VHH binders against CTO1 family protein C17G9.12c. Designs and how they scored, part 11

Target 1, 274 residues: CTO1 family protein C17G9.12c, of Schizosaccharomyces pombe (q9uue0)
Amino acid sequence: MLYIVDFDETITTYDTIHLLAEAVNKPEEWSVISDKYWQEYLAWREALPHSTTLTSYLPLLGGSRYLEEASIKRIEKSQYFSGLSEGALDNIVQLITLRAGFVEFINALVPDLRVSKTIFHVLSVNWSARVIEQTLLHHTDLTADLLCVHANDFDFDTSTNTTNGRILARNASSLLMNSTDKVREFRRIVQTDAVSSPLNVVYIGDSPTDFGCLQISPISILMRSNQKYYDILSRFEDVQLVDISEFPVQKAVPGKKIIYTCSDWCAIQKAFLA

## First folded at step 4 (VHH)

Design s02 (framework vhh_7yz9_2)
Fold by ESMFold2-Fast, scan of step 4:
Structure s02 (fold): chain B 274 residues (1-274), chain A 118 residues (1-118)
Amino acid sequence: as target 1 above (274 residues)
Amino acid sequence: QWQLVESGGGLVQAGGSLRLSCTASGFTFSNYAMGWYRQTAGNEREWVAFIGTAGDTTYADSVKGRFTISRDNAKNTVYLQMNSLKPEDTAVYYCATHRYWPYYFDSWGQGTPVTVSS
């Protein structure tokens, strides 16, 4: 089994990007950056045409990339994260809580991960691959040699152990900003690991940045972090949402992509590990 | 725990007014932008109004000139004053806290229904 999994609100109970900004402890400067991003996002979102299929919706989601890129450039130009230490990021790790059953699920996979019978990747638009890696190491039996994290990361000066404020791709072909970027990286991971078995690919995510991967993965699981995202997917004519307790579906509806749904990792473990 | 509670919805005749309130708890309200959204049956939630941390506002074209968003940081409350209501404004109205990432809403409230009769 090859697992490719979103981080924020899929593995974690809540978004962790805000914790990065809080670690700098300059809320007035951050609010200028955040408010500008939201104004641009809302104007873009308002202009989007309605879509009745996931297939037609996905190219529209890709159109947000210029907004993400502009915001990251403003963050870098402001030097907001410049001087942020490894210690400050370690403090963030202590604030992160994980979804029910995740630790147990991963710990049960470790023996199979060590012999490459199962492969586990994290694929995230988060700005700190370091925080993701440290979170996994702190809470689970995963060791550094078993970590496969594809995300963005801060550019650290190894002599000072502080960032220069730049955000760079980590273990990815380019910056991960939206659904289109995640699809590109998903395809790269699948092609790279195709020779390493298993051939079955599972994508797990919770939000619109995951929708492209949910459409193309052989097995797709929506973690129900927010009812809004379930509602969006449920309205698409080419999507069939099925509770994971019914995995695997014996008869698929022709023309519809099955996306399994769950609220925690206990349900995933029951479906896949016994 | 981040909590948002909407109130103030109800039935109103076209041309009438309603004021919605959303009270927040569990976080430093003044540090975050707030927004109002609405949803009609069979449609995605659509953005209505935004208020930044400094009190700057922006509106969806469909409500511009008719709706006013405001906030009271001392009361941890955001308001939506709705004037000149039209039947197409009929929806369930939700407030949201805006952290940086648009796909990670901290908390959608339970919503407050608004029905505008013709």
Scores: ipSAE 0.516, ipTM 0.797, lowest interface PAE 1.8, mean pLDDT 88

Design s03 (framework vhh_7yz9_2)
Fold by ESMFold2-Fast, scan of step 4:
Structure s03 (fold): chain B 274 residues (1-274), chain A 118 residues (1-118)
Amino acid sequence: as target 1 above (274 residues)
Amino acid sequence: QWQLVESGGGLVQAGGSLRLSCTASGFTFSNYAMGWYRQTAGNEREWVAFIGTAGDTTYADSVKGRFTISRDNAKNTVYLQMNSLKPEDTAVYYCATHRYGWPYFDSWGQGTPVTVSS
């Protein structure tokens, strides 16, 4: 089985971007950056045309790339994250809480991960691959040699062990900003894995940045972190939402993508691990 | 844990007014932009109004000129003054904290229902 899993609000209970900003301890400067992002996002969102299918929605959603990129460039120009140490980022790990059942699930996979019977990848638009890696190492039986994290990361100066404030792709072909970027990386991961077949790939995510991967993965699981995202998917005529307790669905409706839903990792473990 | 508690809804006649309140706890309120959203049965939550940390505001086209969002950082409260109410404003109203990337709704709150009669 190949698991490709979102981090924020899929593995964690809360999005962790705010914790990265708080580690810098310049809330007035951060609020200017965050407020500007929201003004641009809300204007863009309001201008979006109506979509009745996930297939038609995904290209429209991809249009957010320009405002995501503009926001990252503003962050870099402000040097907001410049000077953060690896230790400061590691301190964030203590503030991260994980969704119920995740630790048990991943620890149960570790023996199979060590013999390559199962592969586990994290695929995230988060800006700190280090925080993701340290979170996994701190809370689970995963060791560094088993970590497969695809995300963005701060550009560290190895001589000072601090960031220069730039955000770079980490273990990915380019920056991960939206659903289209995640689909590109999902396809790359699947192509490089000799064990992977179309019938053995599971994508788990919770939000619009995951929607493209949820559409193309053979097995797709929506973690219900936010009712709004469930509601968006439920209105699409080419999507069928099914509680994970019904896995596997014996008969799919032609033209509809089955996306299984769950609220925690206990349900996933029950469905996939015997 | 983040907590947002909405209040002030009720039944009003078309053309009437209501003032909604949302009180926040569990985070430093003054550091975050706030927003109001609404939801009718069977539909997704739609954005209504936004207020930044410096007090700048923006509104959905459907409520411009009728609704006013404001905040009182000393009381950890965001308000929505609703004037010239229409039957189509009937919904359950939710407030949200706008953290970078996503709005956070009060997932332990019930929202505040507003019914506008014709």
Scores: ipSAE 0.651, ipTM 0.854, lowest interface PAE 1.2, mean pLDDT 88

Design s04 (framework vhh_7yz9_2)
Fold by ESMFold2-Fast, scan of step 4:
Structure s04 (fold): chain B 274 residues (1-274), chain A 119 residues (1-119)
Amino acid sequence: as target 1 above (274 residues)
Amino acid sequence: QWQLVESGGGLVQAGGSLRLSCTASGFTFSNYAMGWYRQTAGNEREWVAFIGTAGDTTYADSVKGRFTISRDNAKNTVYLQMNSLKPEDTAVYYCATHRYGFPYYFDSWGQGTPVTVSS
């Protein structure tokens, strides 16, 4: 089995990007950045055409890349994250809450990971691959040699152990900002791992940045972090949402992508490891 | 735990007014932009109004000139004053905190406050 999994709100209970900003502890400066992003996002979202299929919706989501790029450039220009230490980022790990069953699921996989019978990747638009890696190391039986994290990361000055405020891709061909970027990396991972050892591929995610991967993965699981995202997918004519307790569905519906749904990792463990 | 509780909805005749309130707890309210959203059966939740940390406001085209969003940081409350209500404004109204990167962070998404506008 090849697992490719989103981090924020899929492995974690809540989004962790805001914790990065809070670690800097300059809320007045962050408010300017965050408010500007939201004004641009809401204007973009309001102008978006109606889509009846996931297939037609995905290209429209690609348009968000311009506002994501603009926001990251504003963050870098402001030097908001400049001077942030590795220790400050490590402190964030203590604030992160994981979804029920995740630790049990990963710990049960570790023996198979060590013999390459199963492979586990994290694929995230998060800005700190370090926080993701430290979260996995702290809470699970995963060791550094088993970590496969694809995300963005801060540019650390090795002499000071602090960031220069720049955000760079980590284990990815370019910055991970939206669904299109995640699909690109999903395909790279599958080509590398599935070709070397044919495995069933499972994508697990929760939000629009995951929708492209959910469409193309052989097995797709939507973690129900937010009712809004469930509602969006449920209205698409080419999508069928099925509770994971019914996995695997015996009858395929022509023209529809089956996406399994769950609220925690206990349900995933029952479906795949029981 | 972050919590948002909406109130103030009800039945009103077309042309009437309602004032919605949303009280926040579990976080530093003044550090976050707030917004109002609404949902009718079978449709996506749509954005209605936004208020930034400095008090700057923006509105969806459908409510401009009729609705006013405001906030009281001392009471951890965001308000939506709805005037000149139309039958098309009938929906369940939700408030949200706006945190960077994730547009639909709703700790109270399940509650909402229903508004029915008769014609």
Scores: ipSAE 0.565, ipTM 0.818, lowest interface PAE 1.5, mean pLDDT 88

Design s05 (framework vhh_7yz9_2)
Fold by ESMFold2-Fast, scan of step 4:
Structure s05 (fold): chain B 274 residues (1-274), chain A 119 residues (1-119)
Amino acid sequence: as target 1 above (274 residues)
Amino acid sequence: QWQLVESGGGLVQAGGSLRLSCTASGFTFSNYAMGWYRQTAGNEREWVAFIGTAGDTTYADSVKGRFTISRDNAKNTVYLQMNSLKPEDTAVYYCATHRYWGPYYFDSWGQGTPVTVSS
C-alpha cells in the first residue's frame, strides 16, 4: 500500500498552525495578519461561481493561490516568525494531540515500511515540516529514515538555529498552498513509488486542500474533521460518500468518485489491516 | 474546552427583527475574529457576517443593509442584529471563531439557533 496523508485535522485532532503563531507570542500582531487574510478569503469565497461537480469545483479552488501567496509575503515582510528557534518549534510537539487509532495504525505499518512493502507519505500545506517530523518521531515507532514529509518549512540559519522568517518548500517542488499544489506533489510521489512498486494508493485528508487528491487517488478517505467539508462534497453529483465500514464497495455508481468517510484511524485500521 | 453557545432564534413574521447572541468560553475572545453562518436543510453552511478583532465588519451581499454584526469583548459575546427579515432568511444560525488564515482555519461551532421567518 502507498499511503499519502494530510497532517492537520487528519492525523491531529485540531489544526496546528495556530501553535506556530502562538510560539511567537505576539497575538496583537498576529490578529492583524489573520484578520486581513480572513477578509480577503471570505470575499473570494463569496464571489465563487456555483459548482455542481467536484471536477468543476477544483479549478475554482486553485484560484485562491494568489491570496495564499500574498498572505505569506505579508507574513515574511512583517518578519513575524523571524528569530523563532528550532527548540521553540520542538516545544509545540508536546501540545499536539493525535486522532484516535493513528499511533496504533502507524506502529502496525512499521515492519512493512522497513522492507518497502508499504510506503507512508505526509503531504501538508503546514508551514513547519519540522513540527510534523518531530510529532511523528515523538508519538510513533517511525524512525527518521522512514519519514517522508512533504510540506513547507521555515528557512533556518544553520549557524544560529533560528529562522529568518521566510517560508520555503520542503521536499516539494514549490510551496504547498492549495489543492492544486497538493495534486502536483501527489502525482510526483505516485510516479516515483509506482515505478518501483505495484502498491495501491490511498489518499487520506479532511479539507478543501485535499479535494483534488481525493478525486484522483484510487482509494480516497475523508477524515470528518468538519461537517462543512462533508456537506460540500455530499452535494457534488460526481461524488459518492460511503462510510469506511462498507469498504470496499462492490458496486460503484457509474460516473461517481467514491470517497470513503471516517472519524478516526481505528476505522481505517479495521478496513485495511484487520 | 472551546465553546460557543448561540441563542435568540425563534419564529418571526416577515419584516420583523431578531437579535442573535453567541457567548464564547474557554479562550481569549478578544484575540479572535468572529463570524455568523447559516444553514438550510440540504445546503452548505453559508457565510453571513464577519467581525475582526478591531471591529471591522464585512457582510454577504444577501444580508447587507439588513443585518449588523457586533461584539462585546467584556461579555465574550458576538451579536447579529437581523432587521427586515425575509422567508429566505429561515435557517439554523451558527457562530464561529476564525483562527489564523488559509486552509488552516479552526472553527468552533455551537449547536446553532433556529430562525423561522413566516410569510
Scores: ipSAE 0.451, ipTM 0.762, lowest interface PAE 2.0, mean pLDDT 88

Design s06 (framework vhh_7yz9_2)
Fold by ESMFold2-Fast, scan of step 4:
Structure s06 (fold): chain B 274 residues (1-274), chain A 119 residues (1-119)
Amino acid sequence: as target 1 above (274 residues)
Amino acid sequence: QWQLVESGGGLVQAGGSLRLSCTASGFTFSNYAMGWYRQTAGNEREWVAFIGTAGDTTYADSVKGRFTISRDNAKNTVYLQMNSLKPEDTAVYYCATHRYWGPTYFDSWGQGTPVTVSS
């Protein structure tokens, strides 16, 4: 089995980007950055055309890249993250809470990961691959040699062991900002690790940045972090949402992509490891 | 820890007015932008109004000129003044704290404050 999994709100209980900002401890400066992003995001969202299918919605989600890129450029120009140490980022790990069953799920996979019978990748638009890696190492039986994390990361100055404030892609072809970027990386991972049928690929995510991967993965799981995202998917004519307790569905409705749903990793473990 | 409590909804006739309030606790209110959202049965939650930390505001096209968002940092409260109400404004109204990459809902997500506008 090849697992490709989102991090924020899929593995973690809450989004962790705010923890990165809090590590800098300049809330007035961060509020200016965050407020500008929200003004642009809300204006973009308001202007989106109506879509009746996931297939037609996905190109529209790609349009968010211009505002995501503008926001990252503003963050870099402000030097907000400049001077932040690796140690300060590692301290964030203590503040991260994981979804029920995740640790047990991963620990059960470790023997198969060590012999390459199963492969596990994290694919995230998060700005710190380091925080993701340290979270996995600290909370699970995963060792460094088993980590496959595809995300963004801060550009560390080797002379000071601190960030210069820039955000760079890590283990990805380019910066990961939206659903379209995640699809490109998903395809790269599948092509590289294709040692078995496409039917053995599982994507797990929770939000619109995951929708493209949920559409194209042979097996797709929506972690129900937010009722709004479930509601969006449920209205698409080309999507069939099915509780993971019914996995595997033998006969799909013609023309519809089955996306399995769950609220925690205990349900995933029962479906795949029982 | 973080808590948002909405109030002020009710039944009102078309053309009437209501003032919604949302009181925050458990975090430094003045450090975060706030917003109002609404949801009608069978539809996704839609954005209504936004107020930044400096008091700058933006509105959804459907409510521009009729609704006004404001905040009182001393009271940890955000308000939505709704004037010239229409039947299509009927919804459950929720407030949210805006962190980077997503609004934060606590206690408000599930109940909110219902507004019914009769014709």
Scores: ipSAE 0.583, ipTM 0.819, lowest interface PAE 1.6, mean pLDDT 88

Design s07 (framework vhh_7yz9_2)
Fold by ESMFold2-Fast, scan of step 4:
Structure s07 (fold): chain B 274 residues (1-274), chain A 119 residues (1-119)
Amino acid sequence: as target 1 above (274 residues)
Amino acid sequence: QWQLVESGGGLVQAGGSLRLSCTASGFTFSNYAMGWYRQTAGNEREWVAFIGTAGDTTYADSVKGRFTISRDNAKNTVYLQMNSLKPEDTAVYYCATHRYGWGPYFDSWGQGTPVTVSS
């Protein structure tokens, strides 16, 4: 089994970007940055053409990349994250809460991960691969040699052990900002791992940045973190949402991609490990 | 944990006005931008209005000039004043908080407030 999973709101109960900003502890400055991002995102979203299929919707989502890049450049120019230490980022881990059943799921996989019978990757648009890695190491039986995290990361100055404020890709071909970027990295992972030993591929995610991977993965699971995202997918003519308790579905509606749904990792464990 | 409670909707004739309220609890309201969204059955939620932490506002083209969003941080409340209402404004209206990388949460703390505009 090859698992490729989103981090924020899929593994965690809440998005962790705000915790990165809170570690700097300048809420008024962060509000300016966040407000500008949302104004631009909402204007872009409103201008998006109507789409009745996920297939036609996905190319439109790719247009968000210039918005995300502009926001990251503003963050870098402001120096908001400059001077933030690795220790301060590690302290964030204590504030992160994980979805029910995730720790148990991962701990049950560890023996199979050690013999490469199962492979587990995290694929995230998050800005701190370090926070993702430390979260996994702190809460689960995963060891550093079993970590496969594809995300962005802060650019650390080795002399001070603090960030210079820049955000760079880590274990990915370029910055991970939207669904198109995640699909590129998903394909790279699958080509590397599945070709050598064909495995069932499972993608697990919760939001529009995951929609491309959910469309192309052989097995796709939507973690129901936000009803809005469920509603968007449910309206697409080429999507069939099915509770994971019915996995595997024997007869799909013709022309529709099955995306299984769940609200926690206990349901995933029952479907795949029991 | 976070609660947003919408109120003020109802039945109104075309050309009429309504004022919607959204009261927040469980977080530091003044630290977050707020928004109004609307949904018609079978359609995705459509953004209507946004108000930043400093009071800066932006509006969807369909409501600009007719709707006004405002906030009262002392009351943890965001408002949507709707004027010159049209039948096309008929929808369930939802309030949301905006956090960078943490999208507007819907359906976790309320059913919205329905607005029906007769022709």
Scores: ipSAE 0.615, ipTM 0.832, lowest interface PAE 1.3, mean pLDDT 88

Design s08 (framework vhh_7yz9_2)
Fold by ESMFold2-Fast, scan of step 4:
Structure s08 (fold): chain B 274 residues (1-274), chain A 120 residues (1-120)
Amino acid sequence: as target 1 above (274 residues)
Amino acid sequence: QWQLVESGGGLVQAGGSLRLSCTASGFTFSNYAMGWYRQTAGNEREWVAFIGTAGDTTYADSVKGRFTISRDNAKNTVYLQMNSLKPEDTAVYYCATHRYGFSPYYFDSWGQGTPVTVSS
């Protein structure tokens, strides 16, 4: 089995990007950056044309890249994250809460991961691959040699072990900002791992940045982080949402992509590891 | 624990006005942008209005010119003044804090909202 999994609100209970900003502890400077992002995001989202299919909606989601890139450029220009230490980022791990059943799920996979019978990748638009890696290492039986994290990361000065404020791609061909970027990396991972193996591919995510991967993965699981994202997918004529307790569906409706839904990792473990 | 408590809803005739309030506790209110959202039964939650930390505002097209969002940092309160109300404004209204990356659509972390019914 090849698992490719989102981090924020899929593995974690809440998004962790805000914790990165709080680690710097300059709330007045951060509010300027955050407010500008939200104004641009809300205006963009309201202007999205109506779509009756996921297939037609996905190209529209690609338009978010301009506002995500503009926000990252503002962050870099402000030097907001400049001087942030590895230790400060590691302290964030203590503030992160994980969804029910995740630790048990991963720990059950570790023996198969060690013999390459199963492969597990994290694919995230998060800005700190370090925080993702440290979260996995501290909470699960995963060891450094089993970590496959594709995300963004801060550019650390090796001599000081502090960030220079820039955000760079890590284990990805370019910065990961939206659904289109995640699809590009999903295809790269599958080509590398699945072509050499009869492994089935599972994508697990929770939000619009995951929608492209949910559409193209052989097996797709929506973690229900909030009702809005479920409602959006439920309106699409080419999508069929099915509780993971019914996995696997034997007869799919022609023309519809089955996306399984769950609220925690206990349901995933029961479906795949029982 | 972050807490948001909405109030001020009720029954009003079309063309009438209501002022909603949302009082925050458990965090430094002045550091966060605030927003108003609404939901009708069977429909997704939709954004209504946004106010930044510096007082700059943005509105959904459906409410522009009719609704005004404001804040009072001394009272940890955000307001929504609703004028020229229409039957389609009937919904449960929720307030939310806007944090970079944090979804404002979390139902588990929000209060029960304040219901607004606009008669034709």
Scores: ipSAE 0.654, ipTM 0.854, lowest interface PAE 1.1, mean pLDDT 89

Design s09 (framework vhh_7yz9_2)
Fold by ESMFold2-Fast, scan of step 4:
Structure s09 (fold): chain B 274 residues (1-274), chain A 120 residues (1-120)
Amino acid sequence: as target 1 above (274 residues)
Amino acid sequence: QWQLVESGGGLVQAGGSLRLSCTASGFTFSNYAMGWYRQTAGNEREWVAFIGTAGDTTYADSVKGRFTISRDNAKNTVYLQMNSLKPEDTAVYYCATHRYGFGPYKFDSWGQGTPVTVSS
């Protein structure tokens, strides 16, 4: 099995980007950055055309890249994250809580990961691949040689072990900002791993940045982190949401993409490992 | 941890007014942007109004000119003044905090909601 999995609110109980900002401890400066992003995001969303299918909705989600990139550029120009140490980022790990069953699920996979019978990738729009990696290392039996994390990361100065404030792609061809970017990297991962070792592919995610991957993955699982995201998908004529307890569905409805739903990793383990 | 309590909803006739309040606790209110959202049965929550930490405001097209969002940092409260109410404004109204960071609604914190019914 090849697992490609979102991080924030799929593996974790809460989104972790706010913890990165809090580690800098300049809340007034951060509020200016965050407010500007939210105003631009809300205006973009309000102008979004009505879509009755996931297929028509996905190109519209790609339009968000402009405002995501503008926000990252504002953060870099402000030097908000400049001087933040690797140690300060590692301290964030202690504040991260994981969804029920994740540790047990990944620990059960480790023997198969060591012999390449199963492959596990994290694919995230998060700004710190380091925080993702340290979270996995500290909470699970994963070792550094088994980590496959595709995300953004801060540009570290190796001599000082601090960031220069720039945000760069890590294990990705370009910055990961939206659904379109995640689809690009999903295809690259599948081309590398599934072609070399013919494994079935499972994508697990929770939010609109995952929708493109959920559409194209052979097996797709929506982690129900937010009722709003479930509601959006449920309205699409070309989507069929099915509780993971019914996996695998024997007959697909022509023209509909089956996306399995669950609330935790215990349900995934029961469907796939037990 | 973070708690939002909405109040002020009720039954009102078309053309009437209501003022909704949302009181926050458990976090530094002045550090976060606030928003109002509404939801009808069977539909997702739709954004209504936004107020930033500096008091700058934006509104959904459907309520612009009729609704006013404001905040009082000393009282940890955000308000929604609703004027010229229409039957289509009937919904449960929710306030939300917009936390640091990016991505659609990943950083929202929600209240329990206050119902508004506008009779024709």
Scores: ipSAE 0.538, ipTM 0.800, lowest interface PAE 1.6, mean pLDDT 88

Design s10 (framework vhh_7yz9_2)
Fold by ESMFold2-Fast, scan of step 4:
Structure s10 (fold): chain B 274 residues (1-274), chain A 120 residues (1-120)
Amino acid sequence: as target 1 above (274 residues)
Amino acid sequence: QWQLVESGGGLVQAGGSLRLSCTASGFTFSNYAMGWYRQTAGNEREWVAFIGTAGDTTYADSVKGRFTISRDNAKNTVYLQMNSLKPEDTAVYYCATHRYGWSPYYFDSWGQGTPVTVSS
């Protein structure tokens, strides 16, 4: 089995990007950055044409890259994260809570991961691959040699052990900002890992940045972190949402992509590991 | 735990007014932008109004000139003053914190919303 999994609000109970900002402890500066991002996002969202299918919606989601890129450039120019230490990022791990059943799920996979019978990748638009890696190491039986994290990361100065404030791609061909970027990396991972093994591919995510991967993955799971995102998918004519307790569906409705839904990892473990 | 509790909804005649309140706890309210959203049966939650940390406001086209969002940081409360109400404004109203990221709210902190019914 090849698992490719989103991090924020899929593995974690809430988005961890705000914890990165809080680690700097300059809330007045951060509010300016955050407010500008939300103003641009809401304006962009309101201007989106109506879509009745996921297929037509995905190209429109690609347009968000310009506002994500502009926001990252503003963050870099402000030097907001400049001087943040690796230790300060590691301290964030203590503030991160994981969804029910995740630790048990991963720990059950470790023996098969060690013999490459199962492969597990994290694919995230998050800005700190380090925080993702440290979270997995701290909470699960995963060891550094088993970590496969594709995300963005801060540019660390090895002489000071602090960031220069730049955000760079980590284990990805370019910065991961939206659904289109995640699809590109998903395809690369599948081509690399699936070629040598008869593995089924499972994508697990929760939000619009995951929608492209949910459409193309052979097996797709939506973690129900946000009712709005469930509602968006449920209205698409080419999508069929099915509770994971009914996995696997024996006969799909022609023309519809089945996306399984769940609220925690206990349901995933029951479907795949029982 | 981040908590948001909405109140102030009710039944009102077209052309009337209502003031909604949302009280926040579990985080430093003054550090976050706040917003109001609404949901009608069979539709996704739609954005209504936004207020930044400096008090700058933005509104959805459907409510511009009729609704006013405001905040009181000392009370950890965001308000939505709704004037010239129309039957189309009938919905359950929800408030949200705006953190940098892809989700406009933390779902587990979510209240039941406050229902508003506008009769013609």
Scores: ipSAE 0.508, ipTM 0.779, lowest interface PAE 1.6, mean pLDDT 88

